# VH-VL binders against Uncharacterized protein C28H8.2: the designs that were tried, part 7

Target 1, 141 residues: Uncharacterized protein C28H8.2, of Caenorhabditis elegans (q09243)
Amino acid sequence: ANFISDPRSMFPKMVRTKNAFHFLQYFMGTFRRMFRNKTEMIEHFNYYDDQVKGTDCHIQEELDFARFKSYFDRYTRTHYNPEIRIIFAIMTKDSSHMTVEFHVTSQSWFGFEDHFHMIIRAVNDENVGWGVRYLSMAFNC
Short names: E, the ipSAE of ESMFold2; O, the ipSAE of OpenDDE; V2, 0.75 times the mean of E and O plus 0.25 times the DockQ between their complexes.

## First folded at step 1 (VH-VL)

Design e10 (framework fv_namilumab)
Fold by ESMFold2-Fast, scan of step 1:
Structure e10 (fold): chain C 141 residues (1-141), chain A 123 residues (1-123), chain B 107 residues (1-107)
Amino acid sequence: as target 1 above (141 residues)
Amino acid sequence: QVQLVQSGAEVKKPGASVKVSCKAFGYTFIGYYLHWVRQAPGQGLEWVGWINPNSGATNYAQKFQGRVTMTRDTSISTAYMELSRLRSDDTAVYYCARGYTEIVLSDYGMDVWGQGTMVTVSS
Amino acid sequence: DIQMTQSPSSVSASVGDRVTIACRASQGISSYLNWYQQRPGKAPQLLIYAASILQSGVPSRFSGSGSGTDFTLTINSLQPEDFATYYCQQVESYPLTFGGGTKLEIK
């Protein structure tokens, strides 16, 4: 979806969706919109678990949420016109876990098209809904 | 434990060159950029440049372009900064520090620093 | 080059005080600002990166705020080991530049 209205704007509580398809729609929509400004970027961060961990092929150690936030802040300032698509997605039959691989493309302000693969592992929490527990990135490797 | 250990103090005459070493311990050497930062006596910090130990790529502050050369030897986890055509105002403590400076990925802080190498340039 | 200006250049304080140090960039740097502490005769230590993210192992009495051009480092309830010089650094563009430093002295 090109634009997504988050119902939480009418409800200030930090709740996520328990529906897998709505989660992916919101995640991808907010990912695209985080390139607009810091407020939109903060909204995208609502779809991550506070203890999210992950990797990047340029860094030979595990990254935490603070490092990913810093990364996205720089990335959104140096790139524009993001496109994100699902390459692979699988969900457990009980809708408790899913793994999704994305292919992301964007234009660099330095005059080239940039692209990378991003893998998330998300868990459907019974109280708050879907949240990203693990994020892995392959960027210019 | 994670640490950076630098070579000892140097005294040089104007016009000479100095080469300072920085040896990494306790982490994957090629996983982090190494920055060089200097501090003249009683003064603040000044960034000199960085080297990516994995690729050998470098980025120097324009002020030092043409006089500074940064290299590394991955077999001994050691980075080097060579400054040529020394002037009296190059007198400073030179620090190496690890950090991230990828344009597309940044943990921008320099979180581990060497102890510093005093370089004195005098006639 | 982006010029970083710190104020004050020195401040006198007592243990237990709340201390605020300001840093201003000559142009917008978003949140691409680090804070370092340098104790006398020692190498600098990273306190905060991305303007407000506390480095692992740094006491929670340190906090950073601000974005764009105006930034603040706050030390809540000053401790004896906090008497040092503090530097801000922009990482928005090359060359990376530091503020002139703020020396925190015992009263």
Scores: ipSAE 0.000, ipTM 0.529, lowest interface PAE 13.4, mean pLDDT 83

Design e3 (framework fv_namilumab)
Fold by ESMFold2-Fast, scan of step 1:
Structure e3 (fold): chain C 141 residues (1-141), chain A 118 residues (1-118), chain B 107 residues (1-107)
Amino acid sequence: as target 1 above (141 residues)
Amino acid sequence: QVQLVQSGAEVKKPGASVKVSCKAFGYTFTSYYLHWVRQAPGQGLEWVGWINPSGGSTNYAQKFQGRVTMTRDTSISTAYMELSRLRSDDTAVYYCARDIWSGHFDYWGQGTMVTVSS
Amino acid sequence: DIQMTQSPSSVSASVGDRVTIACRASQGIDSYLNWYQQRPGKAPQLLIYDASSLQSGVPSRFSGSGSGTDFTLTINSLQPEDFATYYCQQANEFPLTFGGGTKLEIK
């Protein structure tokens, strides 16, 4: 069986925004709301390139998009009340590349607070707009 | 091929401890949570707890708090569940199961029968 | 804890029948409901996850539906290998909980 009918596995084919500030607003907004809404999670995943790669400091290999989707689905089911803050953001003068570091906090269903850092590297594609090409996550690293 | 292989059957007296192993094959051991689920003879399934093989963190059902300990050894891709102060009503088949997505168990071990009797 | 109730506890059916099994949660679990099949002497096998998504390798005669508190597993055109016990399981919150099981028996 294919997972085509599973929203977590299916990346919707959509056009993104070419405006950097709208991209950050939508990216952060969908991230916050996806903890209680699967439609927001699907929309959040729309802001990632389908070939996105990255790392997790506790996993010794490079991760692909399917692994990050699984991770986020799991994390959002066991945590609530997320906060996401920009630590720094750098954009090239031609608005073609952006690097952003986020600090994320949330509460575990076990009653303690989790913190992690997330770094994205995004590229503004001429045809489709901003998309995340690289994602790095650091939990207590 | 993904496979979870568990240790053999155990017979214990009330008050003893038992330690069941679950060895993983065919995938990166630290990439997926492992859960333990038990089934008493002729009864349904009961969740015991989980372990994250990467960081070693655990979570146990309240019923087993203070009696169960879950550990792992990443060098041999093996998870362990130790249950202490055994009672006759702990008699069950104990399964380990891989969690692919927040509580979805896609692969299970073959089960380990633990019999507690005098 | 979320209590999962399955009905019926047993059902007798013949090859070729359509069989429906129900599962009810004591509180809302959205679509975070999985179905497993357990044959005698074997470990459970995942059939359906997230209420309606068919696990890879599972025959298309199995389907799941429902959301919130009421869920259904349907087997269209029962085959001999389908005589087993079926369990629902909520994945909305810890502790994870299972239904009491529905035993599907040959008539």
Scores: ipSAE 0.000, ipTM 0.535, lowest interface PAE 14.4, mean pLDDT 84

Design e4 (framework fv_namilumab)
Fold by ESMFold2-Fast, scan of step 1:
Structure e4 (fold): chain C 141 residues (1-141), chain A 119 residues (1-119), chain B 107 residues (1-107)
Amino acid sequence: as target 1 above (141 residues)
Amino acid sequence: QVQLVQSGAEVKKPGASVKVSCKAFGYSFTGYYLHWVRQAPGQGLEWVGWINPNSGDTNYAQKFQGRVTMTRDTSISTAYMELSRLRSDDTAVYYCARDFSEYGPHDYWGQGTMVTVSS
Amino acid sequence: DIQMTQSPSSVSASVGDRVTIACRASQSIGSYLNWYQQRPGKAPQLLIYGASNLQSGVPSRFSGSGSGTDFTLTINSLQPEDFATYYCQQSYTSPWTFGGGTKLEIK
């Protein structure tokens, strides 16, 4: 199985971290390594808050974890049941591009363990869906 | 306590279908993938597929593609595996097993369901 | 599909012996290798996951090692309840595949 047909092979089923920042570092690191190993793609990261229509969008060739953490901390302070959306824009060797969107949703931000649910969606330049997969992960946050 | 409880033994004729159930107790049913693994008498373990109980997504071994269907009912924390067009070489104990950790082992197994296919 | 080969297919040993079972993958699977014990008429039980992590409740005489394509399960100082069949399993990619099993028999 490959990246899209078996998303389980991409990610740990359980992640144990002491805070959400460390989870995001491991999560982003794993995605970066996975994409490079498969296709030698050039990657760009966009972080977008659905409640803020483009005014607080950070687009960088490499995601600045300190800025991301600041943005994430603001989001979690203002929302009880937050959702994080991470968009990867990747270019292939022939300069075509593909967008992969990850939704990370927490059911609860209180307690010794939290559950993040991920939806992985891959689309091509024509916005044709390649597939949607759901992956459930548990964290100690 | 975590427990997976499967339906009872089945005896089927060639060409029939069988549907095995696996009911989960003691944990969040939608939080863990469930796998189906079979074992023919005196033989080793053979993976059939998995289901994500939260989404209903499935993945089947190519050998069973077109004959196996995995489903679940979240209201009763139960997963099902239906195998159609049964052959004598489908005779086996069928296990459901819970996925665990980032490495995907199976930490809890059902007791197994014997499916016998004979004329 | 990734093929998993176990060696030996059977081992005769005595209580107190050290037993080693090998498992080889047809291609690299990192550390996505799990070990199970199965007694006759029973479901398999998880012993070791991720090549070297001991499952909670499993005696410390069991250990696992290896990465990539070559893996080993070791039982240090065999006990009477350890006479069973052992299986390795790769969970790196679909389909999950098992080794053929190693039957541990009393000498």
Scores: ipSAE 0.000, ipTM 0.517, lowest interface PAE 15.8, mean pLDDT 69

Design e5 (framework fv_namilumab)
Fold by ESMFold2-Fast, scan of step 1:
Structure e5 (fold): chain C 141 residues (1-141), chain A 119 residues (1-119), chain B 107 residues (1-107)
Amino acid sequence: as target 1 above (141 residues)
Amino acid sequence: QVQLVQSGAEVKKPGASVKVSCKAFGYTFTNYYLHWVRQAPGQGLEWVGWINPDSGGTNYAQKFQGRVTMTRDTSISTAYMELSRLRSDDTAVYYCARIDTSYWEFDYWGQGTMVTVSS
Amino acid sequence: DIQMTQSPSSVSASVGDRVTIACRASQNIDTYLNWYQQRPGKAPQLLIYAASSLESGVPSRFSGSGSGTDFTLTINSLQPEDFATYYCQQGYSTPFTFGGGTKLEIK
């Protein structure tokens, strides 16, 4: 099942949430479901500012999604069956900016190791609230 | 402005195939999924399937699996739905519609293409 | 598959009336519920997305509410152009499914 062919499991539920904490929880749940068959989710979170748990979050810019989608398309074209783990996630937040960084280690059935780094950046725009401005994923092959 | 323009009405005999086109204007064609929804005369709306114009990936309702094929041509911003082995109960207006991924709402619809299947 | 049930199948009303249409999902769909209006001989048009968000350009007399399995579309002070068929649609999972429709008729 190619998750690009069924982006409901990722994109629509990432786009609109009640708050930043729910966005993160939903994103993690979607990520876990995408890799359900051959992955183990190991999570460790460090929060710079605990207030993020009550902050609303939504995605506002279509161009940021196009970039994120292009990264997915690039990496999903590789026939790679790693055992994937999220080593840790870091959230850094102040009054106007939020960055969530996921550091994931993957290991193939043949002993190869890869690491990928996912970044989500959000900005708080006055009365509009929190919105995602940038999504990226980079693999180290 | 965003607009979806469909090909004209078709009359086909049972067992034939029909190919309906949907040309997109006013947005980046590869950024939005396109869906096909049909409506038999006097009946409700029935989802047929979708195509991702960027990848060419498709998803079809089980009822149409094996008879429907969705394709696209990115050079002319056009999507196609081909339905084969037509039956009289395939007589319907076929709509293409764009989806916004936020809540999977059909935000823009084509004008519809009437497909009549009769001997 | 998620089944969508609309009630009533038809409503007879007069200009100026308030009309309420219900939509029920066979399982929890959160707020992934959209409403469409279809005028005779025309393509459907989006009215409300995310259960309660009004689409741009749609008159404020239309409103939606609900979450989970039970949803409502309300039209305050009916206008002549509102006599149409209304459909709900779940966007929660494929296959996408529509309610059976509610036809709003002139009394």
Scores: ipSAE 0.000, ipTM 0.509, lowest interface PAE 15.9, mean pLDDT 72

Design e6 (framework fv_namilumab)
Fold by ESMFold2-Fast, scan of step 1:
Structure e6 (fold): chain C 141 residues (1-141), chain A 120 residues (1-120), chain B 107 residues (1-107)
Amino acid sequence: as target 1 above (141 residues)
Amino acid sequence: QVQLVQSGAEVKKPGASVKVSCKAFGYIFTDYYLHWVRQAPGQGLEWVGWINPKSGGTNYAQKFQGRVTMTRDTSISTAYMELSRLRSDDTAVYYCAKDTEYSYGLFDYWGQGTMVTVSS
Amino acid sequence: DIQMTQSPSSVSASVGDRVTIACRASQSVSTYLNWYQQRPGKAPQLLIYYASSLQSGVPSRFSGSGSGTDFTLTINSLQPEDFATYYCQQLDSYPITFGGGTKLEIK
């Protein structure tokens, strides 16, 4: 998903009356791939890692917005048109999983913190059985 | 417009059970989690648990596991909290509270409270 | 469990005063902290959500600040109806926990 197209600003009533899991599923439109098992997810991320190898890319496995913001701030201070691709690997306890991909620019980053926290809270809800287990952040990839 | 209306005060003996109701008005009942929070006389607030009215799924604070049961009836937009094996220290006002958008305790509307007194 | 500590437990003030109350979490809750007001005999009412966002219908004299472990609720130009007990509440992780409350009373 592209955070330039903020679904909250487009559909403020729908977003505010729905839980964040529905927001993630229906308004972001970003569940690009539903993995069937852990092996498929690992293969997908290995492929993605290979694509970013040798570029100015950082793969972040620990979910921490402050660290992501630190990496983003450092990158944007040294690059004129920064583009960041962020992939969440979201999985259930039973190994079913999906990815959510975001394309973020420096102009859309200030809105991203709000979306980031909302997505994390929704997918880590005990009742839905999902959790964010892996996050990839790539610069200029 | 949004309103949560709770059942009336209850007086119970130790060892009994109590069932408190919370009827929702002015919003789609199944869109938001409902929480139960209690307050002993002169004390602070204590979270008991939540129910997802859409699925019937629940999550209870460990202190109440095995004694509390939360249910709902979607046909009448009503949630229930049943607390069993009552003790004197269960004496409290019990509130139901509406959550927002998967907020895990952003309680924007509260019921008026139900006083449950446990005495011999 | 995340322990929430409020200080002071009580504060005496006069109409027109600026009052500040604090809330401390035993571990980081980011900005996932709410403030409630409870008047005697009434249910609590949400004042501030996500540390600093003012709830609709709440007077602008109320404001919240902070992140991580240290949070503050400020009331500018105290009004008679503001004499109540105030509670902070974290929503970062289960179980949901509340502070012990700060009673705002007439000087």
Scores: ipSAE 0.000, ipTM 0.511, lowest interface PAE 16.4, mean pLDDT 72

Design e7 (framework fv_namilumab; at its last look DockQ between E and O 0.08; V2 from the best seeds 0.00; counts 0 for: pae E 15.5 > 2, placed apart)
Fold by ESMFold2-Fast, scan of step 1:
Structure e7 (fold): chain C 141 residues (1-141), chain A 121 residues (1-121), chain B 107 residues (1-107)
Amino acid sequence: as target 1 above (141 residues)
Amino acid sequence: QVQLVQSGAEVKKPGASVKVSCKAFGYTFTSYDLHWVRQAPGQGLEWVGWINPNTGGTNYAQKFQGRVTMTRDTSISTAYMELSRLRSDDTAVYYCAREVTIYGDSYMDVWGQGTMVTVSS
Amino acid sequence: DIQMTQSPSSVSASVGDRVTIACRASQDIRSYLNWYQQRPGKAPQLLIYAASRLQSGVPSRFSGSGSGTDFTLTINSLQPEDFATYYCQQTDSFPYTFGGGTKLEIK
């Protein structure tokens, strides 16, 4: 693995949590903070697994971590004042898997309000804690 | 018990620098962001800046750009605010405050006791 | 920067009174508004966050309302310990900004 290509390698002491509620708090908090300072994007990326996959209804292709990084880098440059809310959340009885749907609202520098739904599937790894394994985004789909 | 404990009062001459400390107790230091807010005698609250103790990332009010530096030492759960080239109008009580973010909302739930910085000739 | 304007700057009241303090933002901040109480010689204390949510441990006589640009803090049945200065704060965007404060004085 090329650790230098992974932004998380800049913060080797960053660890995730095994507590589901702390995970949601940190995930949502770091999502909002990445719009304040680009350095905070690295902390948000800490909550994603190396094998994270996902989809975007506009692209209609499976995305990997590099694609998500490029997407969020562009999005944080063109939008401000993010609001993120939980619409739906369900966790397995053994606290091993969690699915969460978020509703995200933000204002575009081009004069319109964007909103989209974001669905994550997260897995609680016994050693490192909760990490996003799947991310799906729906912009007016 | 969650608390923030700040260093003691400082008296400085114009042109000097001051470094105020804020030590965290009763919680995981790197899990909450910290803000610095000042209050001149008899005046209101003025935001100085923000630091994420986990990343070291900072954001300063434009008024203080080039004069303020915020840092932290995670090994002793302490944040610092250094203000240089002090002026008489920097005389104020300086507070550190912990930011909580829950489900998208942000607020400062715990404040330090404040550090009086007096700048006089 | 988002300017926060509080009115009035001071108000005189008696124990048992209902007191209302207003806060206006120079632009839409949705519900990202907090209220703090500062007693003389003390650090500020959080009362209300997200415009209307009461912080744990804060008496129920305190309530907040509003959204967008206009917000209100209400103290129902004022108590002796409530004579303090009150500040609103927006957390919609950096830099975070505070209102100028409203001083509650004993009549």
Scores: ipSAE 0.005, ipTM 0.600, lowest interface PAE 10.9, mean pLDDT 84
Fold by ESMFold2, look of step 2:
Structure e7 (fold): chain C 141 residues (1-141), chain A 121 residues (1-121), chain B 107 residues (1-107)
Amino acid sequence: as target 1 above (141 residues)
Amino acid sequence: QVQLVQSGAEVKKPGASVKVSCKAFGYTFTSYDLHWVRQAPGQGLEWVGWINPNTGGTNYAQKFQGRVTMTRDTSISTAYMELSRLRSDDTAVYYCAREVTIYGDSYMDVWGQGTMVTVSS
Amino acid sequence: DIQMTQSPSSVSASVGDRVTIACRASQDIRSYLNWYQQRPGKAPQLLIYAASRLQSGVPSRFSGSGSGTDFTLTINSLQPEDFATYYCQQTDSFPYTFGGGTKLEIK
């Protein structure tokens, strides 16, 4: 009898938050920390729904969870000193959906400052709390 | 009961192609990346490449670029590795392996039984 | 590519002995290092991940240590089933690379 059916069941699973302010603080905080190592990147992606979809202005196809993870894995290997700031945050009247625009800056290994905008649509799930459902990236558009 | 079951041994002539299959059991096929690793007789392990079964995205070791193609069929939970323009030094056991990533740590926790590919005149 | 240098290539030891195997990376791989055991005619099996974390079901006589570029696998009180080949692997970046292996033989 093997009682382990899913490798992820052996590691702590983070429960999200239903508090919008805490969600934004944790999302931004884990975004900065994912540049440290691969373990911290998994922590950041706990705030993304597995069904997350989105776009990038230079990619014609719709992006999914795996593609966003791959993108940030490669980005964090070549960039450092991230900063992320909220440009705006708008919530629906029933507090179930939120749209947030961030400005992200970082430095490349060649010393140039890099920047892009990131727009998320987050949904407040009754069971797990706030999670990113849609992500749009505007890297040098 | 997680398992990876591979297709049977192959004997090929130089210049031919081979396609090895790897069928997943006991887990959600699209939730874990797969790797192909080979081992020539009496030699060590050599990474061939990687596939994301959810998207079909791939990454190949440079020495195999242009000769290897990795694909999958999600409806039957099966991954494939095809190696073309075979040479005698492609003789090896070819393994598929499931990657687990937990807190950023990646490792291959389940391996297929291996497929012997022999390339001879 | 990150080169993994494993030493020694072969070790002769007796049941009950303590054995150490070294693995050195060509650059800092932090703790992204795994150890695998391979018995003749069988697929590799995971022993250690993240340099020092023991996989479930692996006997506690196995342990791993190190970070950065220098890593060690230690086997205490060797058992007959431990005579096999051992490989380290880095997973810091693609292409994932393996050490050349250490064959542990009975003396």
Scores: ipSAE 0.000, ipTM 0.526, lowest interface PAE 15.5, mean pLDDT 83
Fold by OpenDDE, look of step 2:
Structure e7 (fold): chain C 141 residues (1-141), chain A 121 residues (1-121), chain B 107 residues (1-107)
Amino acid sequence: as target 1 above (141 residues)
Amino acid sequence: QVQLVQSGAEVKKPGASVKVSCKAFGYTFTSYDLHWVRQAPGQGLEWVGWINPNTGGTNYAQKFQGRVTMTRDTSISTAYMELSRLRSDDTAVYYCAREVTIYGDSYMDVWGQGTMVTVSS
Amino acid sequence: DIQMTQSPSSVSASVGDRVTIACRASQDIRSYLNWYQQRPGKAPQLLIYAASRLQSGVPSRFSGSGSGTDFTLTINSLQPEDFATYYCQQTDSFPYTFGGGTKLEIK
């Protein structure tokens, strides 16, 4: 399959980075890149996509990456000026796992500000780097 | 040691197809995207496309749309690039290359040795 | 597509010389610019990524600078093994594109 959006930008199995900090930067950067590299604009967007529905700023159960990817792909095709912020980041003592909450804001093409929270849990492999193992989202926060 | 090993040289006639392989060693095959870049004799580098070995997702340069197919076999850590309807100007050395991405910066840090594909009548 | 233009296309220099190669993008690519070295009959090798970051294992005599549209690769105190062809590459957006190359020849 030929993807419109770069699959590299979302949830790679593992990403070799210098450290956890660089992984976070990478993760944030991928969001920005998706916005920057989009090839088309959609004039309509269902914020509560049936694949990824939010519930009034409540963290949902684990989402599969494919569903999120599809949602975010549509999101990036309908929004611009992304702002990705780290709300918190905690790491295990052995630096093998990290939990991070992101806040993502952007402007829709209609001028409305949209935002969501995303919590990820990443795991570090010494040989191949960091990878996201868990993902959840919260909308209308 | 991290390396990419490609299949041997190919000689094809116009209209035929060629399939080049690229086997990965020394790293987790599915963790890095692979790109294909070609170089005609005495010419510069030309990007062909990329494949995500984990998902199988691909993106091809417009020039090759409809003629190129990139696939992979994760069981043997091998990527393939097939180019059909070959013409003389497809004569080139074809490289596979591993891509690393850090904070949005992407670069190709490991390259295969290249596969010469000659198209001649 | 983003066009990358290198200059000069070829340059002659001697061992010990300082050499600069320019790369220009047709639009702002920020710092998403890489430099590769290719010796005759060999695959390209990464030298610089993110415009100015030296790849591990690459001699410090290599350096990259620039942002936006204008970039420069500099080789200080040229060594015999440095005579090769150099390419810039943008990774700002797909399709990735390369410069036309700069062949560094011995004077």
Scores: ipSAE 0.007, ipTM 0.643, lowest interface PAE 9.3, mean pLDDT 84
ESMFold2 (binder alone), look of step 2: mean pLDDT 94; pTM 0.952

Design e8 (framework fv_namilumab)
Fold by ESMFold2-Fast, scan of step 1:
Structure e8 (fold): chain C 141 residues (1-141), chain A 121 residues (1-121), chain B 107 residues (1-107)
Amino acid sequence: as target 1 above (141 residues)
Amino acid sequence: QVQLVQSGAEVKKPGASVKVSCKAFGYTFTAYYLHWVRQAPGQGLEWVGWIDPNSGGTNYAQKFQGRVTMTRDTSISTAYMELSRLRSDDTAVYYCARDSLYTEYGWFDPWGQGTMVTVSS
Amino acid sequence: DIQMTQSPSSVSASVGDRVTIACRASQSISRYLNWYQQRPGKAPQLLIYDASNLQSGVPSRFSGSGSGTDFTLTINSLQPEDFATYYCQQFYSTPHTFGGGTKLEIK
């Protein structure tokens, strides 16, 4: 009943791309589109491993996928016109691991520009392709 | 440990004002909106307003507009709620509560222990 | 303002029972609803956020469901410490509004 009670868990993970450049293109594109509606948001969540972990500089506990989905779900309700840019990206020679830092900006419905940094660590799974395994966020840290 | 600690109980006469404090411990004070919620004896919860400790911006429920003022002092990680022109029906426990990270549209955790404000002649 | 209506206002139950509490919003709030527990003389504590997410440290016997206008809090196997008042709260828009509360009483 837990699986059925969480709509995000009802959508199977798609087979993702095994191409690193396509992964970044799709990740950033779906990030921008997730501000439109829940269906687009679920598409963006397809690019995360279901065991993804991470941190936020203001929260002392390690965050899991449910916490990140909840955060983005709420963030998209209060912000619009998202922009996401790569600050740097480093990939292993065998295309198995990648670390990317993003700078995100958006406009708050309350009249100010908001920004934060995200660092992801992604792994290229043999069966499903690239997925985010670790996500760190920094808001005014 | 993350916690909010509020000032002690107050007894006021009708027409007076009261200022309740809420001191934050264990987290970055400016990263979370703080809400004030009251509860009259034997009654339910009623939202009063929020303050953004980073900007000092506020939003008050229409019922309290003109009587409530929320402020903060970032140097001591303390938020304040002042309610003026007190009436007997303002008698309530007043709680401060932390919103989720960088949003005024979240869940409230933790809550302060509450401050009893009694208004009687 | 969004009005939140809880039913019932009180429930009498025994340890081990399954209890359900309902919360209805006057307009669609998607999944932007929280549940809080308040024990007598204590501040409220967050149980469930965003309709169905269990707060860290809260026992798994608590679950939330629903979307739109109709929401439910379920306690699967009632324990002595669960006798308290429960409140729903919408965070879809300001002002934040709470249900009237449901008191869970010992039979």
Scores: ipSAE 0.000, ipTM 0.551, lowest interface PAE 14.1, mean pLDDT 84

